# Designs tried in a protein design chat: VH-VL binders against Protein FAN (NSMAF). Part 12

Target 1, 98 residues: Protein FAN (NSMAF), of Homo sapiens (Human) (q92636r189to286)
Amino acid sequence: NISEKLHMECKAEMVTPLVTNPGHVCITDTNLYFQPLNGYPKPVVQITLQDVRRIYKRRHGLMPLGLEVFCTEDDLCSDIYLKFYEPQDRDDLYFYIA
Below, E stands for the ipSAE of ESMFold2; O stands for the ipSAE of OpenDDE; V2 stands for 0.75 times the mean of E and O plus 0.25 times the DockQ between their complexes.

## First folded at step 8 (VH-VL; framework fv_maftivimab)

Design d2 (from c1 with heavy chain E101S; at its last look DockQ between E and O 0.39; V2 from the best seeds 0.00; counts 0 for: pae E 6.5 > 2)
Fold by ESMFold2, look of step 8:
Structure d2 (fold): chain C 98 residues (1-98), chain A 121 residues (1-121), chain B 106 residues (1-106)
Amino acid sequence: as target 1 above (98 residues)
Amino acid sequence: EVQLVESGGGLVQPGGSLRLSCAASGFTFSSYYMNWVRQAPGKGLEWVSAISGSGGSTYYADSVKGRFTISRDNSKNTLYLQMNSLRAEDTAVYYCAKGYSVGDTYEFDYWGQGTMVTVSS
Amino acid sequence: DIQMTQSPSSLSASVGDRVTITCRASQSISDYLNWYQQKPGKAPKLLIYAASSLQSGVPSRFSGSGSGTDFTLTISSLQPEDFATYYCQQDWRYLTFGQGTRLEIK
């Protein structure tokens, strides 16, 4: 959406129990987008920021690279789990959501 | 108030086994990585092991890998360290430690009182 | 793994002195550096996290600085209760403590 203001974009991986899918993540003033490089499972995964209820910084291999985003108050499974290649990118994205 | 209470330390012979426990209260235990840190008498601190909030990921220092097993029971708010094939160099006070914020484990804001493990023949 | 080297290993100082303790990482750890105080017979106490952030309840005479590989803990006016051993700890990759700095008050 052209009316959205882009805050940042970086490389990341979307982590699921079965696969880790590399791609690009960007965050605007209204949405978080993840675009897998190979188009799987779909061309763009979108989370509306106003729907976010919980976010957590997580360690991936004891490095500060993980971010879990929940659009619910009490579910155990995150709506998206992102693994970043650079800790600064994870911390910056957290800042724009929190 | 956050509280961590270790137990299960004692005197064992080399090659023996021991199981440490850490009872946690005052916070949502399942949300935090938990850690074991040890300190040999008169020596500095050494990180031993970490476990994720769900228990799905475990991590070990090279010095204990293959001999120690970290685990947790989130229904009982208890952290464990199973110590097998114990050696004299494992002699230390063992602390359990909790990270500062939910979802991160990298600043230990609460520590237990420690439990002493002595390995000698 | 990432080695953390503290200097000095021990230090004697008088009440009222400004004391500095340094910690060096074998590779860049950004600001993922914590400081602990440990008094004899007690568990460690967190003083500083994220290189420079003061933990709640810690006196303001304590401060931390640094980024990358070089970090400093400063006590601006040493008090008698500050006799202790101080540890730095990185949490950029795994968890590694420095060897400790023993602060003795003359």
Scores: ipSAE 0.035, ipTM 0.684, lowest interface PAE 6.5, mean pLDDT 87
Fold by OpenDDE, look of step 8:
Structure d2 (fold): chain C 98 residues (1-98), chain A 121 residues (1-121), chain B 106 residues (1-106)
Amino acid sequence: as target 1 above (98 residues)
Amino acid sequence: EVQLVESGGGLVQPGGSLRLSCAASGFTFSSYYMNWVRQAPGKGLEWVSAISGSGGSTYYADSVKGRFTISRDNSKNTLYLQMNSLRAEDTAVYYCAKGYSVGDTYEFDYWGQGTMVTVSS
Amino acid sequence: DIQMTQSPSSLSASVGDRVTITCRASQSISDYLNWYQQKPGKAPKLLIYAASSLQSGVPSRFSGSGSGTDFTLTISSLQPEDFATYYCQQDWRYLTFGQGTRLEIK
């Protein structure tokens, strides 16, 4: 959507119980996007920011690299766990979502 | 009550090896990261190594990478540090320290009394 | 790696004094900073975590403040048992300690 204002882009991994997929995170004024490099589970995972119910900073190993995003019931199983490579990227994204 | 008791320290020649142990009690051992932190005589604290609760993830300070190996036996509530190719600068009191996270922070909430390792010819 | 620098390296004070120790990070570490106390021949003890949160059982005369690169540990009224060495430690990028601040009796 060309009307969206881009806030941030960075590399990250989407972590699921079965697999971890590297990709790119993009956040605009209205949506959070994750684009896995391998196109799985979808070419682009989209979360409407208005549907975000909770967001939690998580420790990943010995670094504060995790971010868990919970969505409203309308999004069903759209919850996402992102693992960043830099703590600052994690905090920056948190800032735009929270 | 949480208790950590280190053992295995002693005198060793440069190039030698030593294995430290830390016996843990008073908490669910396998649920927490464990750490080794050392302190050279009259000097400050230096983080050495960490291991996840399951043992699946290990971390090392650059000063000990390739020479030290951290491991754990959760069935025995014991943490280990295998130290090979020891150097004089490895001389220190070695503490085992329990890791704890509040939110996404990480701190050492409990420490053992330490075991002394002396590397000298 | 992140370097932690404490100031001063040592200081002398008297019982009842207000004491402030500073810790500076080589880069911003948000509030991922802990303070420890160590007495001679003893293991370190956690005092403050997350820059300003007081560890359970620690006297309220201890407090921590700061964010980013500059942090302070304050003892509002020094007690005899507070003479020790204090260390800051960052957990933003792995784990690194400051060089320590030795607080001795004047």
Scores: ipSAE 0.767, ipTM 0.923, lowest interface PAE 0.7, mean pLDDT 95
ESMFold2 (binder alone), look of step 8: mean pLDDT 91; pTM 0.911

Design d3 (from c1 with heavy chain Y100T; at its last look DockQ between E and O 0.83; V2 from the best seeds 0.75)
Fold by ESMFold2, look of step 8:
Structure d3 (fold): chain C 98 residues (1-98), chain A 121 residues (1-121), chain B 106 residues (1-106)
Amino acid sequence: as target 1 above (98 residues)
Amino acid sequence: EVQLVESGGGLVQPGGSLRLSCAASGFTFSSYYMNWVRQAPGKGLEWVSAISGSGGSTYYADSVKGRFTISRDNSKNTLYLQMNSLRAEDTAVYYCAKGTEVGDTYEFDYWGQGTMVTVSS
Amino acid sequence: DIQMTQSPSSLSASVGDRVTITCRASQSISDYLNWYQQKPGKAPKLLIYAASSLQSGVPSRFSGSGSGTDFTLTISSLQPEDFATYYCQQDWRYLTFGQGTRLEIK
């Protein structure tokens, strides 16, 4: 496993049905990572970009801030749902995935 | 058939108050953002305020923040705009506009015919 | 705030003309731009959303293009019923309308 190339990093929230978890997202040439701010002992979430099957842009209020990523064709629940603080950060990450 | 009907417009003096209503039908009212958009006579469109389907989130243009309050009653399928401390610059036709529920965009797909608010001495 | 500037403010054109109206954003808004038509004394009507997507029931002579800061609305062959004022509106960060373009049939 040789070094990955980092493309970008930004603040975001991981959205679940009951709670949002603020943290940091980064994307490399091969993986998407999310690290919660309350990380100890919470694990880093890792998604291999090659495994991504569906990706959707989602709106939050008056700004287009959401990104929903699926690694399966048929699941109703996403593998990760990210809410960004800035629309450009969401679109930049989308660009590297899709 | 989607229908939006505004009411409550009229003539008021500066500093006065009005409450606008918008009766909605033909769609699941509580599922959609609702908006007020205004147009001064002979002028362009200006977004004024928005409210989420549940009523839990409200948004205002800077020109009206602190003076106007948007609300909704989902049991009556009615959108409201409470307008306080009215100024001459608030003179306009006020439209009720439905936001779309779809995806990532925020277009106004249905509009009422508007109600006129005139603020003058 | 994002300012939307339309050009021209007013124009006259003949039936059958190809008409273009432009909208410029003060910062990039990707393709988050909508177009509306408003006839005198009537409420606005949605024509185009997401810069280029035609709303259901809108004639195919209307089209939209652009991304970033510069957008156009095109009417490929102007009809008498197209006399109206046209507005752009961004939905990237809050909601801002352009000042409008008044189209007269000459």
Scores: ipSAE 0.645, ipTM 0.866, lowest interface PAE 1.2, mean pLDDT 91
Fold by OpenDDE, look of step 8:
Structure d3 (fold): chain C 98 residues (1-98), chain A 121 residues (1-121), chain B 106 residues (1-106)
Amino acid sequence: as target 1 above (98 residues)
Amino acid sequence: EVQLVESGGGLVQPGGSLRLSCAASGFTFSSYYMNWVRQAPGKGLEWVSAISGSGGSTYYADSVKGRFTISRDNSKNTLYLQMNSLRAEDTAVYYCAKGTEVGDTYEFDYWGQGTMVTVSS
Amino acid sequence: DIQMTQSPSSLSASVGDRVTITCRASQSISDYLNWYQQKPGKAPKLLIYAASSLQSGVPSRFSGSGSGTDFTLTISSLQPEDFATYYCQQDWRYLTFGQGTRLEIK
């Protein structure tokens, strides 16, 4: 959406119980996007920020690299776990969502 | 009560090997990261290695990579540190330390008494 | 790698004194900073985690503050049992300790 204002973009991984997919995270004033490099499970995962119910900072190994995003009860299947490569990227994204 | 007891320290020649053990009790061992932290005589603390609860992930300080191997046996509530190619600068008291996460922070909330490793010709 | 630098390396104080120890990180570590106390011949003991959270069982005379690169451990009124070496430790990028601050009796 050309009307969206881009806040940040960075590399990250989307972690599921079955697979971890590297990709790119992009956050605008209205949406959170994850684009996996392999196009799975979707070419683009989109979460409307207004649908975010909770967001949690998580430790991944010996670094604070995790972010767990929970959506509204009507769209729980959209919950995602993101692993960043830099703690600062994680915190920056958290800032724009929280 | 949480208890950590290190053993296996001693005198070894440069290039030699030594295996340290840490017996843990008083908590669900497999649920926590375990660490080795060492302290050379009269010096400060240096983190050496860490291992995840399941043992699936291991981490090492650059100073020991390729020479030290951290492992654990959760059935025995025991942490290990296999030290190979030992150097004089590896001389230190070696502590095992329990890693605890509060939120996304990480701290050492419990420590053993330490075991002394001396590398000398 | 992140380097942690404590100041001073050593200091002398008297019982009842207010003592301040500083820890500086080579880069911002947010509030991912812990403080430990170590007495001679003993293992370290966790005092403060997440820069300012007091570990359970630690006397309230201990406090931590700071964020980013500059952190402070404060002992409001020094007690005899507080003479020891203190270490800061970051958990932002892996784990690194400061060089320590030895607090001795004046």
Scores: ipSAE 0.805, ipTM 0.930, lowest interface PAE 0.6, mean pLDDT 95
ESMFold2 (binder alone), look of step 8: mean pLDDT 90; pTM 0.914

Design d4 (from c1 with heavy chain V102Y; at its last look DockQ between E and O 0.78; V2 from the best seeds 0.00; counts 0 for: pae E 2.7 > 2)
Fold by OpenDDE, look of step 8:
Structure d4 (fold): chain C 98 residues (1-98), chain A 121 residues (1-121), chain B 106 residues (1-106)
Amino acid sequence: as target 1 above (98 residues)
Amino acid sequence: EVQLVESGGGLVQPGGSLRLSCAASGFTFSSYYMNWVRQAPGKGLEWVSAISGSGGSTYYADSVKGRFTISRDNSKNTLYLQMNSLRAEDTAVYYCAKGYEYGDTYEFDYWGQGTMVTVSS
Amino acid sequence: DIQMTQSPSSLSASVGDRVTITCRASQSISDYLNWYQQKPGKAPKLLIYAASSLQSGVPSRFSGSGSGTDFTLTISSLQPEDFATYYCQQDWRYLTFGQGTRLEIK
């Protein structure tokens, strides 16, 4: 959406029980986007910020690099886990979602 | 009550090897990161190595990479540190320390009494 | 790597004194900072985690504050058992300790 205001973008990984996919995270004033490099599970994962029910900071290894985003939808498949490469990127994204 | 007991320290020549052990009790060992932290005589604390609960992830300080290997046996509630190619600067009391995650923070909530390693010719 | 610098390296104080120890990180570490106490011949003990959270069982005379690069450990009224060496430690990017602050009896 061209009318969306971009807040930040950075590299990250989306972690699922079966696979971890590297990609790019983009957050606007209305949506959170994840674009996996390999196009899986889909070219773009979109979460409307208004649908975010809860977000949790998680530690990944010996660094605070994780975010769990839970949506209001009854579909648990809408929830995502993002692993960042820099703690600051994680915190910046948290700031725009929380 | 959480208890950590280190063993295996001693005198070793430069270039030699030594294997430290840490016996853990009082908590679900496999659920926590375990760490080695050392302290040279009269000096400060230095984190050496860490291992995840499952043992799938290991981490090392640059000063010991390639020489030290951290491992664990969860069936025995024991943490290990294999130290090879030892140097004089490795001389220190070696503590095993339990890692605890509070949210996304990480701290050492329990420590052993330490075991002394002396590397000298 | 992140370097942690404590100030002072040593200080002398009397029972009942208010004591403040500072820790500076070479870069912002948010609130990912812990404080430990170590007495001679003993293992370190966790005092403060997440910059300002008091570990269970630690006396309330201990407090931590700060965020970003500058942190402080405060002992409101020094007790005889508080004479020890104190270390800060960051967990923002792996794990590193400050050089320590030795608190001695005046």
Scores: ipSAE 0.805, ipTM 0.930, lowest interface PAE 0.6, mean pLDDT 95
Fold by ESMFold2, look of step 8:
Structure d4 (fold): chain C 98 residues (1-98), chain A 121 residues (1-121), chain B 106 residues (1-106)
Amino acid sequence: as target 1 above (98 residues)
Amino acid sequence: EVQLVESGGGLVQPGGSLRLSCAASGFTFSSYYMNWVRQAPGKGLEWVSAISGSGGSTYYADSVKGRFTISRDNSKNTLYLQMNSLRAEDTAVYYCAKGYEYGDTYEFDYWGQGTMVTVSS
Amino acid sequence: DIQMTQSPSSLSASVGDRVTITCRASQSISDYLNWYQQKPGKAPKLLIYAASSLQSGVPSRFSGSGSGTDFTLTISSLQPEDFATYYCQQDWRYLTFGQGTRLEIK
């Protein structure tokens, strides 16, 4: 009986150096979840919003579809990089974090 | 100082081919998307093509798809446009343009002087 | 596939005038709108990005506003060097320019 308020959900891809994994994104009042369709690197990737230190909008290809999330101030590598299929979904998710 | 210098324009017959070059300096060339934008005489601007910093992704306007090929040589800091099956409507000044690196917008902050391509019999 | 329509197509004005040029997108593009100035025989020059942000080195008499589908470039007090053609450009989905607005000496 956990009371977590859902803000939005959509389709997205998690971008890594070697592979791009399609999946589902869900953001609540406390967490960002990504569920890759193929289960890699794990069945659910979770980021606690309280741990987020920096978040950047990024252009992916010729469209504003990328979002980088950092959980540390000094990390040069993002904790998760999401590529959305629609710019509005990326901008909406950004709104709930920033 | 960022500089972009186009070359390779000229007069060509319809159905002919031409290769444009853009020499880049004053920035880390391999880190930026590069673009071709054209302007027919007395007309407005038309985006033509873009290429990612690594060269791994290319994009084309519908009007040139299948006829033009964008490429780059990062060891020579040079952008190219191979234009095949040229038509009269391809007559324009062709500009090389640099995209902005650090935002989620795609403004063209630096442009070359342009090179003129004329396609006529 | 996003079309950009500028208004007016041409405009005559005098030094010191306040000038307004508009740009309309065929669908919402949020604030993904840039403005350029082009003088005859020269390459375009970026003035405004992200609808309202001034590019470095651009005089403060230039300003941009708008979001969604309707955008405005304003020159608060026209100077002799401002007579040029102005283009808007969206970067929401691919890249599309407006047809241009020619600003001439009255």
Scores: ipSAE 0.383, ipTM 0.794, lowest interface PAE 2.7, mean pLDDT 89
ESMFold2 (binder alone), look of step 8: mean pLDDT 90; pTM 0.905

Design d5 (from c1 with heavy chain E101S V102W; at its last look DockQ between E and O 0.74; V2 from the best seeds 0.00; counts 0 for: pae E 2.7 > 2)
Fold by ESMFold2, look of step 8:
Structure d5 (fold): chain C 98 residues (1-98), chain A 121 residues (1-121), chain B 106 residues (1-106)
Amino acid sequence: as target 1 above (98 residues)
Amino acid sequence: EVQLVESGGGLVQPGGSLRLSCAASGFTFSSYYMNWVRQAPGKGLEWVSAISGSGGSTYYADSVKGRFTISRDNSKNTLYLQMNSLRAEDTAVYYCAKGYSWGDTYEFDYWGQGTMVTVSS
Amino acid sequence: DIQMTQSPSSLSASVGDRVTITCRASQSISDYLNWYQQKPGKAPKLLIYAASSLQSGVPSRFSGSGSGTDFTLTISSLQPEDFATYYCQQDWRYLTFGQGTRLEIK
């Protein structure tokens, strides 16, 4: 974090099988972070970009708002699934990871 | 092989109702968004409605919102369009079209041959 | 609501000609643009998706280009079977079609 260069940040939702959780996402030259809103304690999801093995752009409804990130080659379940409010934010984050 | 076959078109008076069906085969129907697209005689294509694979999410063009209802029966591999309060401008060939469940683009890679709906006095 | 405008609305061309058809979006749609061919009496057929990706089974004389608001479908050497109406369609936000371009072969 102290030596990291911030590339972008935006609001998004983390999608899980039961619920979606609104929060704040940011990406640096080293990590992807997701901070759920109103969390207490405030757990932060952190993914090291070097560990990312697969990343896919997905549709959410009829709009290009989803992003799946996998840190494994073979798992069917993503390490994080993000739904963005704006297609440009999803595409920008994809650009910085892929 | 993917096949889509529409039925249920016909002649109806303004204010009347029709129910269209689309029989699907050759793919896992419940995994894909399904769509209705229409084309008035001599005119271009107009997207009408879409439904998610589970049927839990539905979407409508403004021109049909409140009058048309899309639904599906995954046990019968069948897509439906209930059309109420029909107007002359609803006269068109109605196509069912397969959406894409995986991937980023929403192209219609398979279409039925269409069923004609005529709304006339 | 994203409006899609095609140009020209119709054109005539000879076998062997290079043909271009343009499509303009009312706002930026990145590369979220598809092209369809529709022959008389038939359902539409997908040609190009994601602005430039050729659908399986489509002849290589068809190509697509563009991003943002301006898109082009090109037929490098027109064949008799290419008589059809061509539609662009955006899928950036919901789904809208262009009004169509009718290609008449002489």
Scores: ipSAE 0.409, ipTM 0.821, lowest interface PAE 2.7, mean pLDDT 89
Fold by OpenDDE, look of step 8:
Structure d5 (fold): chain C 98 residues (1-98), chain A 121 residues (1-121), chain B 106 residues (1-106)
Amino acid sequence: as target 1 above (98 residues)
Amino acid sequence: EVQLVESGGGLVQPGGSLRLSCAASGFTFSSYYMNWVRQAPGKGLEWVSAISGSGGSTYYADSVKGRFTISRDNSKNTLYLQMNSLRAEDTAVYYCAKGYSWGDTYEFDYWGQGTMVTVSS
Amino acid sequence: DIQMTQSPSSLSASVGDRVTITCRASQSISDYLNWYQQKPGKAPKLLIYAASSLQSGVPSRFSGSGSGTDFTLTISSLQPEDFATYYCQQDWRYLTFGQGTRLEIK
């Protein structure tokens, strides 16, 4: 949506119990987007920020790189876990969602 | 009560090897990261290595990479540090320390008494 | 790598004094900063985590503050048993300690 205001973009991974997919995260004033490089599970994962119920900072190994996002939608994509490569990227994204 | 007891320290020549052990009790060992932290005589603390609860992830300080190997046996509630190619600068008291995460932070909430390693010719 | 610098390296104070120890990070570490106390011949003990959270069992005279690059450990009224060396430690990028602050009681 061209009317959306872009807040930030960064590299990240979406972590599932079966696989971890590298991609790009984009957050606007209305949506969170994750675009996996391999197009799985879909070309773009979209989460409406209004549907976010809660978000948690998570430790990934010895670095604060994780975010767990819980949504209200009854969808497999409603809850996602994102692993960032830089702690600052994680915190910046948290700031725009929380 | 949480207890950590290190052993295996001693005198070793440069280039030699030594294996440290840390016996843990009083908590679910496999659920926590474990760490080695060392302190040279009269000096400060230096983090050496860490290992995840399952043992699947290991981390090392640059000063010991390629020479030290951290491992654990969760069935024995024991943490290990295999030290090879030892150097004089490795001389220190070696502590095992339990890792704990509050939220996404990480701290050493329990420490052993330490075991002394002396590398000298 | 992140370097942690404590100040002072050593200080002497009297019982009842207010003592302040500073820790500076080479880059912002948010609130990912812990404080430890080590008494002579003993293992370190966790005092403060997440910059300002008091570890269970630690006297309330200890407090931590700060965020970003500058952090402070404060002992509001120094007690005889507070003779020790204090270390800050960051957990923002892996784990590193400050060089320590040795506190001597007059």
Scores: ipSAE 0.740, ipTM 0.918, lowest interface PAE 0.8, mean pLDDT 95
ESMFold2 (binder alone), look of step 8: mean pLDDT 90; pTM 0.905

Design d6 (from c1 with heavy chain S57W; at its last look DockQ between E and O 0.92; V2 from the best seeds 0.76)
Fold by OpenDDE, look of step 8:
Structure d6 (fold): chain C 98 residues (1-98), chain A 121 residues (1-121), chain B 106 residues (1-106)
Amino acid sequence: as target 1 above (98 residues)
Amino acid sequence: EVQLVESGGGLVQPGGSLRLSCAASGFTFSSYYMNWVRQAPGKGLEWVSAISGSGGWTYYADSVKGRFTISRDNSKNTLYLQMNSLRAEDTAVYYCAKGYEVGDTYEFDYWGQGTMVTVSS
Amino acid sequence: DIQMTQSPSSLSASVGDRVTITCRASQSISDYLNWYQQKPGKAPKLLIYAASSLQSGVPSRFSGSGSGTDFTLTISSLQPEDFATYYCQQDWRYLTFGQGTRLEIK
């Protein structure tokens, strides 16, 4: 949506029990987007910020690099775990979602 | 009550090897990161190495990379530190320290009494 | 790597004094900073985590503050058992300690 206001964009990985996919995270005033480089599970993962039920900061290894995003949908498949390469990127994204 | 007991320290020549052990009790050992932190005589604390609960992730300070290997046996509630190619600057009391995560923060909430390693010719 | 620098390296104080120890990070570490107390011949003890959270069992005279690069540990009224060496430690990028601050009796 070209009418959305872009807040930030950064590199990150989406972590699932089966695979970890590198990609790009983009957050606007209305949506969170993840675009995996390999197009899996889909070209773009979109989460409406209004549907976010809770978000948790997580450690990934010995660094605070993780975010766990839970949505209001009953389907747990809508939840995502993002692993960032820089702690600051993680915190910045958290700021716009929380 | 949480207890950590280090052993295996002693005198070793430069270039030699030594294996430290840390016996843990009082908590679910496999659920926590474990660490080695050392302190040279009269000096400060230096983080040496860490290992995840399952042992799948290991981390090392640059000063010991390639020479030290951290491992654990969760069936024995024991943490290990294999130290090879020891140097005089490795001389220190080596502490076993339990890692604890609160949210996305990380701290050492329990420590052993330490075991002394002396590297000298 | 992130370097942690404490100030002062040592200080003398009397029982009842208000004592402040400073820790500076070479870059911003948000609030990922812990404080430890170590007495001679003993292992360190966790005092403060997440810059300002008091560890369970630690006396309320201990407090931590700060965020970003500058942090402080404060002892509001020094007690005899507080004479020890104190260390800050960051957990923002891996784990590193400050060089320590030795608190001696005046």
Scores: ipSAE 0.778, ipTM 0.924, lowest interface PAE 0.6, mean pLDDT 95
Fold by ESMFold2, look of step 8:
Structure d6 (fold): chain C 98 residues (1-98), chain A 121 residues (1-121), chain B 106 residues (1-106)
Amino acid sequence: as target 1 above (98 residues)
Amino acid sequence: EVQLVESGGGLVQPGGSLRLSCAASGFTFSSYYMNWVRQAPGKGLEWVSAISGSGGWTYYADSVKGRFTISRDNSKNTLYLQMNSLRAEDTAVYYCAKGYEVGDTYEFDYWGQGTMVTVSS
Amino acid sequence: DIQMTQSPSSLSASVGDRVTITCRASQSISDYLNWYQQKPGKAPKLLIYAASSLQSGVPSRFSGSGSGTDFTLTISSLQPEDFATYYCQQDWRYLTFGQGTRLEIK
């Protein structure tokens, strides 16, 4: 969307129970996008920031690399779970959502 | 009551091997990361190694990578450290430490008493 | 690796004194910093996590502050049982301890 202001972009992985997909994440003033490198499960995963209800920082082993985003109040499964390669990228993206 | 008891320390020559054990009780052992942290005589603390609850992920400080192997046996509630190619600078008290997360942090909430490893000719 | 530098390495103080110990990280670690107390011949004990959160059972005279690269542990009124060595430890990228600060009775 041409009217969106890009805040940041970086590499990350989208985590699911069965597969972890490397890709690119970007965040604008209105949306979070994830583009898996292999196109699976789809070419672009989009989360509208106004729909976000819960967001959690998650630890992956010895580094704080995870971010879970929920667009619901009650679901146990996140709408997207991102694992970053650098903790600062996770925190920067968290800043733009929270 | 959480309890961690290390054993297997002793005197060993440079180039030798030693296996440390840590017996755990009072918590669900398989649910937590476990760690080894060492302290050379008169020196500060140094994190050595960590292992995930299932044993699927292991981590090592650069100073021990390739020489030490962390493992666990969840059926025996026991953590291990296999130390090979020992050097004088490995001389330390070795602590078993329970990893604990509060939200997004990682701290050592319970420690054993330590077991002394001395590497000397 | 993230290096943690404590200062001073040692200090002497009297019961009742306000004591500050600092810890500097070689790069920003946000608030991912823990403080431990270790008495001679004993294992360390967790005091503070997440830079400023007091561990359960730790006296309120202990407090932590800071973020980014500079952190402080403060003991507001030193007690006889507080003479010990104190360590900071970062959990931002792996786990690294500071070299320790030994607090002695003056």
Scores: ipSAE 0.640, ipTM 0.869, lowest interface PAE 1.3, mean pLDDT 92
ESMFold2 (binder alone), look of step 8: mean pLDDT 90; pTM 0.900

